# Designs tried in a protein design chat: VHH binders against Protein STRICTOSIDINE SYNTHASE-LIKE 2 (SSL2). Part 33

Target 1, 353 residues: Protein STRICTOSIDINE SYNTHASE-LIKE 2 (SSL2), of Arabidopsis thaliana (Mouse-ear cress) (q9slg8)
Amino acid sequence: EGPKHGGESMLTVQIPDFRLIPTTGALGPESFVFDFFGDGPYTGLSDGRIVKWLANESRWIDFAVTTSAREGCEGPHEHQRTEHVCGRPLGLAFDKSTGDLYIADAYMGLLKVGPTGGVATQVLPRELNEALRFTNSLDINPRTGVVYFTDSSSVYQRRNYIGAMMSGDKTGRLMKYDNTKQVTTLLSNLAFVNGVALSQNGDYLLVVETAMCRILRYWLNETSVKSQSHDNYEIFAEGLPGFPDNIKRSPRGGFWVGLNTKHSKLTKFAMSNAWLGRAALGLPVDWMKVHSVWARYNGNGMAVRLSEDSGVILEVFEGKNENKWISISEVEEKDGTLWVGSVNTPFAGMYKI
Below, E stands for the ipSAE of ESMFold2; O stands for the ipSAE of OpenDDE; V2 stands for 0.75 times the mean of E and O plus 0.25 times the DockQ between their complexes.

## First folded at step 20 (VHH; framework vhh_ozoralizumab_d1)

Design g2 (from t3 with L109M Y111V; at its last fold request DockQ between E and O 0.77; V2 from the best seeds 0.00; counts 0 for: pae E 2.1 > 2)
Fold by OpenDDE, fold request of step 21:
Structure g2 (fold): chain B 353 residues (1-353), chain A 122 residues (1-122)
Amino acid sequence: as target 1 above (353 residues)
Amino acid sequence: EVQLVESGGGLVQPGGSLRLSCAASGFTFDDYAMNWVRQAPGKGLEWVSEISGSGGDTTYPDSVKGRFTISRDNAKNTLYLQMNSLRPEDTAVYYCAKDSYSDSYWGYMDVRGQGTLVTVSS
C-alpha cells in the first residue's frame, strides 16, 4: 500500500506572485495543456468552449468546441443547465504526431480536433459496450500515441457529480484507446475516477480515485512488471489531505495533484460513514448548489506535488486569505509557472514559483 | 545560450534525397531529446521526428515514417535528418528543436534554430 499522509504536518508554500486570469463569460477552467510547440495553455470552459491562451497578448482566444450546436451555450446563464448540449470539455491532451487535440468531454465522450481548432469530432462512439457517461480526463503517450482516459461514472453525469460522490458510486473506469482503434478497460469499479497521468518514463499510469481520496498506480505491460502484487495496480497514495481531482506531471519530478477541497471533520466522518451520503441524497436538497455555495465561502482547495516513485508529498500550495482557492481541479507546471484550474471559478490562476 | 544551426537544405526533385544537419551548442546535448519540425508555406508547424538523448529511441509521424531517418552524433553535438523519397508536400523550412526537459519521456519544443529551406520541385 502507498504512503498515508493523514496527520502529517505539511509545509505550506505561499506564492506571492500570481495572476488571476478571467475566463470571460464562462467558468471552470478545470484542466490545462500546452501543445508540443509550447503554446497555450488550452483549457475547457463551462460553456463548452476550449480556449487558448496567447501569452504575448495576454488574452484567451476561442480554439474549439465539442459540438456544432452552440445556440444558447454562451452568455450570462447557468451553464450547468446546458452543458449536456453545449459540451463540457474537461480533459485535454495533444497528440504529438498529428498535432490533434484530444478532448475528454463529460457529455460528448472522447473527441479530437485538428491543430487549427474548430468543431471537434468523435474519436469513439458514445455507445460503447458500456456507454461513456462522464468522460473526465485523458493522457497520451507521446511516442506511441496511445490514449488513456477515464470515465467517472456510468450512472451519474457531470452535472450531478456531487451526487455521485455522496452515493458511493463505483462505476468509474480507466480505459485505453490504441492505434488499432480498440478500446480496452484497464480498471473498473472505481469510485469517481478523475485525473489520469503517465509516469515520466511511461511505465505506469496514475489514476485519481476522488471518492476514496487516493491515487492508484497502474503498471503498463510495455515495461517490466514492477508491481510487487499480482495485480496490475497498487495504491500509490492515500490519506490525501483533501479530495484529489486531476493529476499532472511536473517537470521538476513527480506529479501535481489538485485537491478540490481540504478535509474537514465532517468530510472525514462522511467518508467513514457512507450511509450519511446516501441518506442525505434522500433529502429535497440540491446538493450541487449547496456544495457550490459552501466551496465559495470556504475556499480551501490546495495543490500537492507528489514524488515520482513513492507518492510522498513534496510540496503543498494553498490559497491565501486574499486569494482563496475554490474547487481546485488541476495544477499544470511550465517554465516556472503553475497554472491552477478550478471547477467553478471564473478565472484561471497563474502562479510564479 | 542555447544555439541550434540547421544546414543542408536546398532544391531537390521529387524522389530525391537530402540530409539535414543541426549543430547544437550551449547545453548538454546528450541530456535532451532532439526534434525536427517543419513549416510549409502558409501552414503551421509540424513535428517531423524525435530522437532520445542517447539516440536509442526514434519516433516519426506517419507522414514521414519510412522515408525520414533521424540520428545524432553526441560527440559532435550534431543532429541529422536523412530525407529520402522526397515529395512536393515535404517542401518546408526545417527546424532543429531542443526538447524542453532533460531525460524525460515527454516534453515540449523549447528552442529551435533559424531553419533550413527544403524545396521539392520538378
Scores: ipSAE 0.854, ipTM 0.935, lowest interface PAE 0.6, mean pLDDT 92
Fold by ESMFold2, look of step 20:
Structure g2 (fold): chain B 353 residues (1-353), chain A 122 residues (1-122)
Amino acid sequence: as target 1 above (353 residues)
Amino acid sequence: EVQLVESGGGLVQPGGSLRLSCAASGFTFDDYAMNWVRQAPGKGLEWVSEISGSGGDTTYPDSVKGRFTISRDNAKNTLYLQMNSLRPEDTAVYYCAKDSYSDSYWGYMDVRGQGTLVTVSS
């Protein structure tokens, strides 16, 4: 069961040369991007800030915010309670032609900010942007500037993401935005759609369906020899060993996929009996809190690098004992370094391979 | 090891033309996409053009499209930028940059040289 893999195609990555880098003042550096000059990484935090790493000075600097109203957003409090007013930047990508940083903010929609930072502004018209209830991830074609992005649910916002998982919601969408200033839906009816990544050559997208523990391939041109789907998409990987989050190209080929938690007997039972989750949502229970408690004791984050052509696991990133991650959202690989993110940790991981 | 040397800059009047050159050494030139990048006075770096390792694909931002032409001579390990219809806004130090990876689509621009100054004024 699970994704196909061979003996040497699946390796447990053990990396003794590593560093945990605190994100002072906030949590959740869950996604990383470098600019086209190799500087960064940039990451979004729990208080609505986007910060940039200055490697030569070994510190983060404030780069941008996703809302102009900052009173009460920063400082020691439960940021999850305020992220719907302060913003929660998730996906990040640079547009090569302008140097602008595009941002998928879970509550504020699709935003951008210039190369000098500041307050991000809406990319889409207000009406269209307000229809995005849970903007999660994006990628940008560096040659065309086309923005591909995901809305995880049209029903559930991030502050109730457990509801999206438990309900069996399938309102997720994969969309594009280009020079026509129009949003085009490429795929709909996705179950908690999450990360999106362009292929190495720009001829397809990989799209994560977290609730289905699978990844779809969507072909961008009709002349591709790889596509035989009636709906211009196919299953790229399924039966993943955990709940996939973000997906990022590896410069060594293939794609890194963060897996928030590795599957257990309980998670397999829950996936086979989704109606129980829907029934449980009717109870007067704070399921976000229940999940947060469960994750503290049972979380087992990992990441896998998948083959570009076949979707089989080539590498596994998984810590043991004292080096264990409760959850992993993303691995961004650059210059022999893995930058590892999580939705809740007060640090980013930096691992030399 | 990697060395990039820009040349061909100078003072020109608006509407004029210049051709920039970049001599490359210390790497297998044909394997890498190459870029031109510029820095105007008081401004940050701005991408100007990209050409694939083979020379078959070129890309430009709207600000220079139709006026600038990137090319390369892989036999001479040399990158070129033909700049026509120059405007005062094109005044900048121009740098060539090597793609950080052999695969040109997703590489970072590695700026190493001292650049060549282009001044467009009447």
Scores: ipSAE 0.609, ipTM 0.861, lowest interface PAE 1.8, mean pLDDT 87
ESMFold2 (binder alone), look of step 20: mean pLDDT 82; pTM 0.828
OpenDDE, look of step 20: ipSAE 0.705; ipTM 0.870
ESMFold2, fold request of step 21: ipSAE 0.501, 0.468, 0.558; ipTM 0.809, 0.797, 0.841
ESMFold2 (binder alone), fold request of step 21: mean pLDDT 82, 82, 82; pTM 0.825, 0.826, 0.829
OpenDDE, fold request of step 21: ipSAE 0.818, 0.849; ipTM 0.919, 0.934
ESMFold2, look of step 21: ipSAE 0.607; ipTM 0.860
ESMFold2 (binder alone), look of step 21: mean pLDDT 82; pTM 0.827
OpenDDE, look of step 21: ipSAE 0.690; ipTM 0.867

Design g3 (from t3 with S52D G53S; at its last look DockQ between E and O 0.80; V2 from the best seeds 0.00; counts 0 for: pae E 2.3 > 2)
Fold by ESMFold2, look of step 20:
Structure g3 (fold): chain B 353 residues (1-353), chain A 122 residues (1-122)
Amino acid sequence: as target 1 above (353 residues)
Amino acid sequence: EVQLVESGGGLVQPGGSLRLSCAASGFTFDDYAMNWVRQAPGKGLEWVSEIDSSGGDTTYPDSVKGRFTISRDNAKNTLYLQMNSLRPEDTAVYYCAKDSYSDSYWGYLDYRGQGTLVTVSS
């Protein structure tokens, strides 16, 4: 039951209520994963911790950290200024065979930690890991253990992600890591590559290009000679109503995509004129602060569930009134519950369908 | 209500064999992938094997690959694990587990039975 003027081009569902679950002493529960025994979720926070939800006790416990250098990391301060020292875990995925948690940390690269937690350690050799400047997301094939992960930019670290958006940067990469201990680049020259998700049966990846407001499908099957080839991909969804972040499979079919901010006439104009963004970056203006202030006053995050086959929007999640989100990074659906993430809130959202 | 009943455990010498069974009820058995999970004394749970809903595709971790064979009989709602060349480190309580989502490899393992104890010792 939508307005008379609007048509049938998009199904919109307003979700009026969700519960807010505070995080302990930090911000940004922006991504969630459950282990294969259904426990969790686990989420990374602004101070470099990974915490685990204990559902029967309704509380978070500390599970892991992405660096041993913990001096000055916890407590009330602007964690953005310390993320490069303390770590900022963004993507999380479990390996079914070992129970290990793999972590895409924006500053520390691709890491893992055992099923009992602790200090995460590097997965890649030092030289390869140091080339990762903005490790964002990963997914793992539970049958093969192959890790697929993204590095959003080789130029801009997360602490200056607005620069990556405004500059026209196209240094993002989609990569895989397998049991040969080698990294293979699957796609390069991506514009702020972000979330990645395997298909239900493992025959393709969906990959978010945040700066292009689109999602690519990369086929893992043998339609061509196996190599670093860009001929094996297509546009899965484009023209999204906002800037996509993480992408996660839904157990009801399809994929949830968090949209950090909706499009405006300004953002559409800027996307057509990259030189204006580069010129603006030359001004003595802290664009990260400008964006953060604007987002606090205008709250415009949303999430959509896309059809697995066609990429069309099946369902819309958007807050109402006091529940309008500053941004939504992810929706993780488990057992009729939506866990809603954001990069800059001191709480996770939880909505029972 | 979902019920999973494991049987077939016992004491066996190293190098020996055992066959575990799991009787399933309370759900449509052939809609789900099925798994074996084990827990050694004083240790956490470890995934042991998976078989898809039709029985055509099986997976194993390296620790048991080549020694264990998972199978199912959809007509009898029964899951099996054939364990050969047993080693002392295979000593554990073995549970069968239903995948939480039909025809999915991404579900969570739902184990609820008593399990069946396998002891491998000289």
Scores: ipSAE 0.520, ipTM 0.822, lowest interface PAE 2.3, mean pLDDT 85
Fold by OpenDDE, look of step 20:
Structure g3 (fold): chain B 353 residues (1-353), chain A 122 residues (1-122)
Amino acid sequence: as target 1 above (353 residues)
Amino acid sequence: EVQLVESGGGLVQPGGSLRLSCAASGFTFDDYAMNWVRQAPGKGLEWVSEIDSSGGDTTYPDSVKGRFTISRDNAKNTLYLQMNSLRPEDTAVYYCAKDSYSDSYWGYLDYRGQGTLVTVSS
């Protein structure tokens, strides 16, 4: 059992003042990445665009899209209705050697686009790419170019992610794409697997299992035989104070984890009673809408930095009363600034630490 | 203040060789991976080579692999790039760049020099 985060002195910082950076025309800057040269961040939006931040101009510019089919994708409409056509880029990572941006798109699968942007192309053969149902996150080994990525569910699409959570779906996978252009499943039967990050030395992966509120460590130096076994992982962190989403390395050491929603009595109860979730799915209720409304009024996201080796919480960032985040998906740290992503907000957060 | 000063650029014929140097100051040189990047006219920046803090590990893109060799002298706070079998497409301003992560291949280039021009032409 991984370290239970009970009773250790955590540096809790109440974030007094986030700079909110609007994402014009779309929602959900969920993930951030800087390119090798330090430009950015880049982020994916609800309309299928990947935008780039121009620091000197304090504005976003269009960088890439995950499909050429853009008709009806932009503008003030419910992007969830068209995200299967327009794309939904969730995970982003640059390949150092080529400068290519790799994209985990919830609907389009694993994609890449050149350093100048444009329309992304599929990385995997069509057959393999089509087998992806909910591609969510990725990371790239900067030395080998190996891509590690997650598929949250083989059953549920992104627009029904609440259903996946409520149903107790465990069809998520951690996968690897290497230079032989082959895809290997490293872990399977994961309950809404989400963020993935390589260790500093590249010797292991951390993978977020959102529905279980835990982070798993998968060691990469193990023989291929062991990698196919569900036994090749250990719990890195458990008992997190909320639903973890994405995970990113911190330049100060350790890993930032965005907690989408802080645990409440209700969420704890729901997690302890999986049958309730299944029963609730049988009701004629749009649970995605319910969740959205609930999150808007009661959402309380949190950011935690975990220690490199033991997964102990080192830092906690939480918004104050008026500055509570509806949801936090990811925290990216650069030059003393935290970029805070969200699934449903029309803005990104920026905080100077 | 971090300073990176490149030297050694110039005009060379195709198939020729050139050695670039970078003098580093203002930081603990041996704690950081170092890189060479280049920018050809009208093109974006391209990664050319990386060396870890100790000098034990080096990496190259396919475009220069087998032709370029990165090295460092930590005692002199100097980074080197030996370029052999130069091609016209290697024409660019070459920059020495510091990795943002200590003892890591992760991160981004947080500092780079003013660059030195390498022109490969007959």
Scores: ipSAE 0.690, ipTM 0.864, lowest interface PAE 0.7, mean pLDDT 90
ESMFold2 (binder alone), look of step 20: mean pLDDT 82; pTM 0.832

Design g4 (from t3 with A33D; at its last look DockQ between E and O 0.68; V2 from the best seeds 0.00; counts 0 for: pae E 4.1 > 2, grease 24.3 > 24.2)
Fold by ESMFold2, look of step 20:
Structure g4 (fold): chain B 353 residues (1-353), chain A 122 residues (1-122)
Amino acid sequence: as target 1 above (353 residues)
Amino acid sequence: EVQLVESGGGLVQPGGSLRLSCAASGFTFDDYDMNWVRQAPGKGLEWVSEISGSGGDTTYPDSVKGRFTISRDNAKNTLYLQMNSLRPEDTAVYYCAKDSYSDSYWGYLDYRGQGTLVTVSS
């Protein structure tokens, strides 16, 4: 049941040069993207802002917001209690042809904002956008402009994600939005679907099922379909050592996958017996707080780079000693630098390899 | 050292045509997708066109599709942009851009020339 290895030894990344970059005023630089001119990265924060890194000035600037009314959103308070009104931008991707930034906001749906920033606007018609309850991740084909995105649950919002993990919920969906201005469901019945990444040549998607600790491959070209499964997908990687979050292409080949925390035999048992989770959810217990406390003492975030063709682990990123991460949501690799994100840290990591 | 030298810009009336050229050196030209980008006065960069290393695939945004044609001559290490039916909104400095990674369309656009000014006005 463990990770697949393609006959070569598992490699660890050596990171002799690193830096932690504070995100002032908010938490959770969870995902990163650079524009097609190499500027950035851009990242979404816990208060509904999207900020842009100015490398020449070594600072973040405000770039965009996912809600127009900002009263009570920024500043020192517990942002998790307001993110459902202020927005929580998670996935980010640029459209090459327009320079627009597309945003998967957990509460506000699929949005976009122009290359100069500002207030993001809805991409989908209102009724379709309102059907999204937990918009998590997206990727865009730079040649066709097709947007692929995920809705982690039709039942549980991000602020209740423990319910999506514990209840046996399988209402997650992988969808696309194209030039016909229609939304097409590519896969349904997914368990806490999370990150999505388009393959190097655009012929498949990788999509993360966090609750199943696995990654699916969905073939996009009808003539290149290799699986006879009902919905044209196959398991790309399974038995991952932790709960996968976002997935991003590596310019060196393959895909980086953030693993929020390592899992154990006990957590796998609990996840495979949904009736236990449903029973626990019926108790008057704040399971988000319980998990938060557990993660602080047992958190061991890591990331892995998977082979493009075989899904075996090629590299492992994991901090040591004082550099341990409580959780890792994403690794974005650019020009020999790993940008490391987390949903709950007041900083981003920058590691040269 | 990578060098990109744009030429062929000038003043043109609306509806007119221009052909831009970009002489490339310092890298294996055929291995890289090539692009044109433009910057109107006081505005940000805008992607205009892309052509694959082999020359077999071209792409355009809606703003120029049907009016502009990108091409390349790999024997001469030269990239071209044929611009027809020019409009005042096409006024910009045009830059030739190399894809930052060979055999990939996921890289960023590396432009370094001085550009060539195209002015579309009466």
Scores: ipSAE 0.359, ipTM 0.762, lowest interface PAE 4.1, mean pLDDT 85
Fold by OpenDDE, look of step 20:
Structure g4 (fold): chain B 353 residues (1-353), chain A 122 residues (1-122)
Amino acid sequence: as target 1 above (353 residues)
Amino acid sequence: EVQLVESGGGLVQPGGSLRLSCAASGFTFDDYDMNWVRQAPGKGLEWVSEISGSGGDTTYPDSVKGRFTISRDNAKNTLYLQMNSLRPEDTAVYYCAKDSYSDSYWGYLDYRGQGTLVTVSS
């Protein structure tokens, strides 16, 4: 089993220089990806848009949308009300061979769009795509073109993700889409599975199980000594100091994990008493709204870099007192800069390290 | 400093062949996957080929598969692209490009050369 991180001293790094980059008209730049030529990053927003960063101009441009039905999607309104129509791109990855951007959309399923952008199209047959309820993250093997992606729940939609967490839902899946156009479930019964990342050599996947505050390692190669075990997976990391969301490779080695919220006494208590969550769901309370408000005022997200192979925390980044990180979802590192995503903020974070 | 210098471009007739070379310096050459990319006039960059650090693995897009062959000589820090059965649509500036990650199949291109022009025309 992977290392437990409870009570361990963590290397905290102060970020001396950072920039908050507004995402005009929408919220929640949750994930970032650079194309194979180093351009970007690209990110998905709450109104269903995928935007691209132009570094030389210091601005976002529209790149793609996950549906052609755009009426009522843009503008200052509660995007959660329309995200099932407008889309909610959460995971992004490029296919090297085609230049296509693959998209994990929470409502639209697994999509792709060409290198010039536009309206994304469904990758899976209709029947398979409709079976996806909460498509969340994806990664692509650049050599094989195989797509690995997650579906967080077969019951709950993205707009009710707090309900999924509170209910103890374990209907999440890790899946594979290959050149035969078939979908294979690799892991099932996951508690709010979220981020997925391939290893450097493509030998294994790391998959984030948010509700369990752990990361699983799924071995892909049958030739691996470890894969010869009856279980094709193991715990990579557990006891993380918060709720992990997305996972990305670091160019310096290891993996960046965005922790949405640091654990508090309350969250620990709640995790230890799952029945409370279920009981609370019976109350006439909008828990998504409650969480949103709570996160705004009390939420302390963080970023951790985990070591290769062992999953030990190597680095920890946190916001300063005046600039608390709220609802951190992902960290993407490139050229000495961390791009930090969030579920609910109207900006992306850019931090020089 | 990383340097990549392409050579071998020129004018060739359709159906002809050309061999490109790339001289690499400033980094441990065999630790990195190397790539060829191209840019046709008025178009964006297109990935053309990749070879692993050891040279054991090569990958191609469908557009050039069966026609182009990437290879490398690690002792000479040189990357090659053999292009056969050239077509007018292969007309482009060809760039040698380094993968950003060492000993990895992953990464983006962090360096590329100045390029060499390949023109396929009757």
Scores: ipSAE 0.772, ipTM 0.899, lowest interface PAE 0.6, mean pLDDT 91
ESMFold2 (binder alone), look of step 20: mean pLDDT 81; pTM 0.821

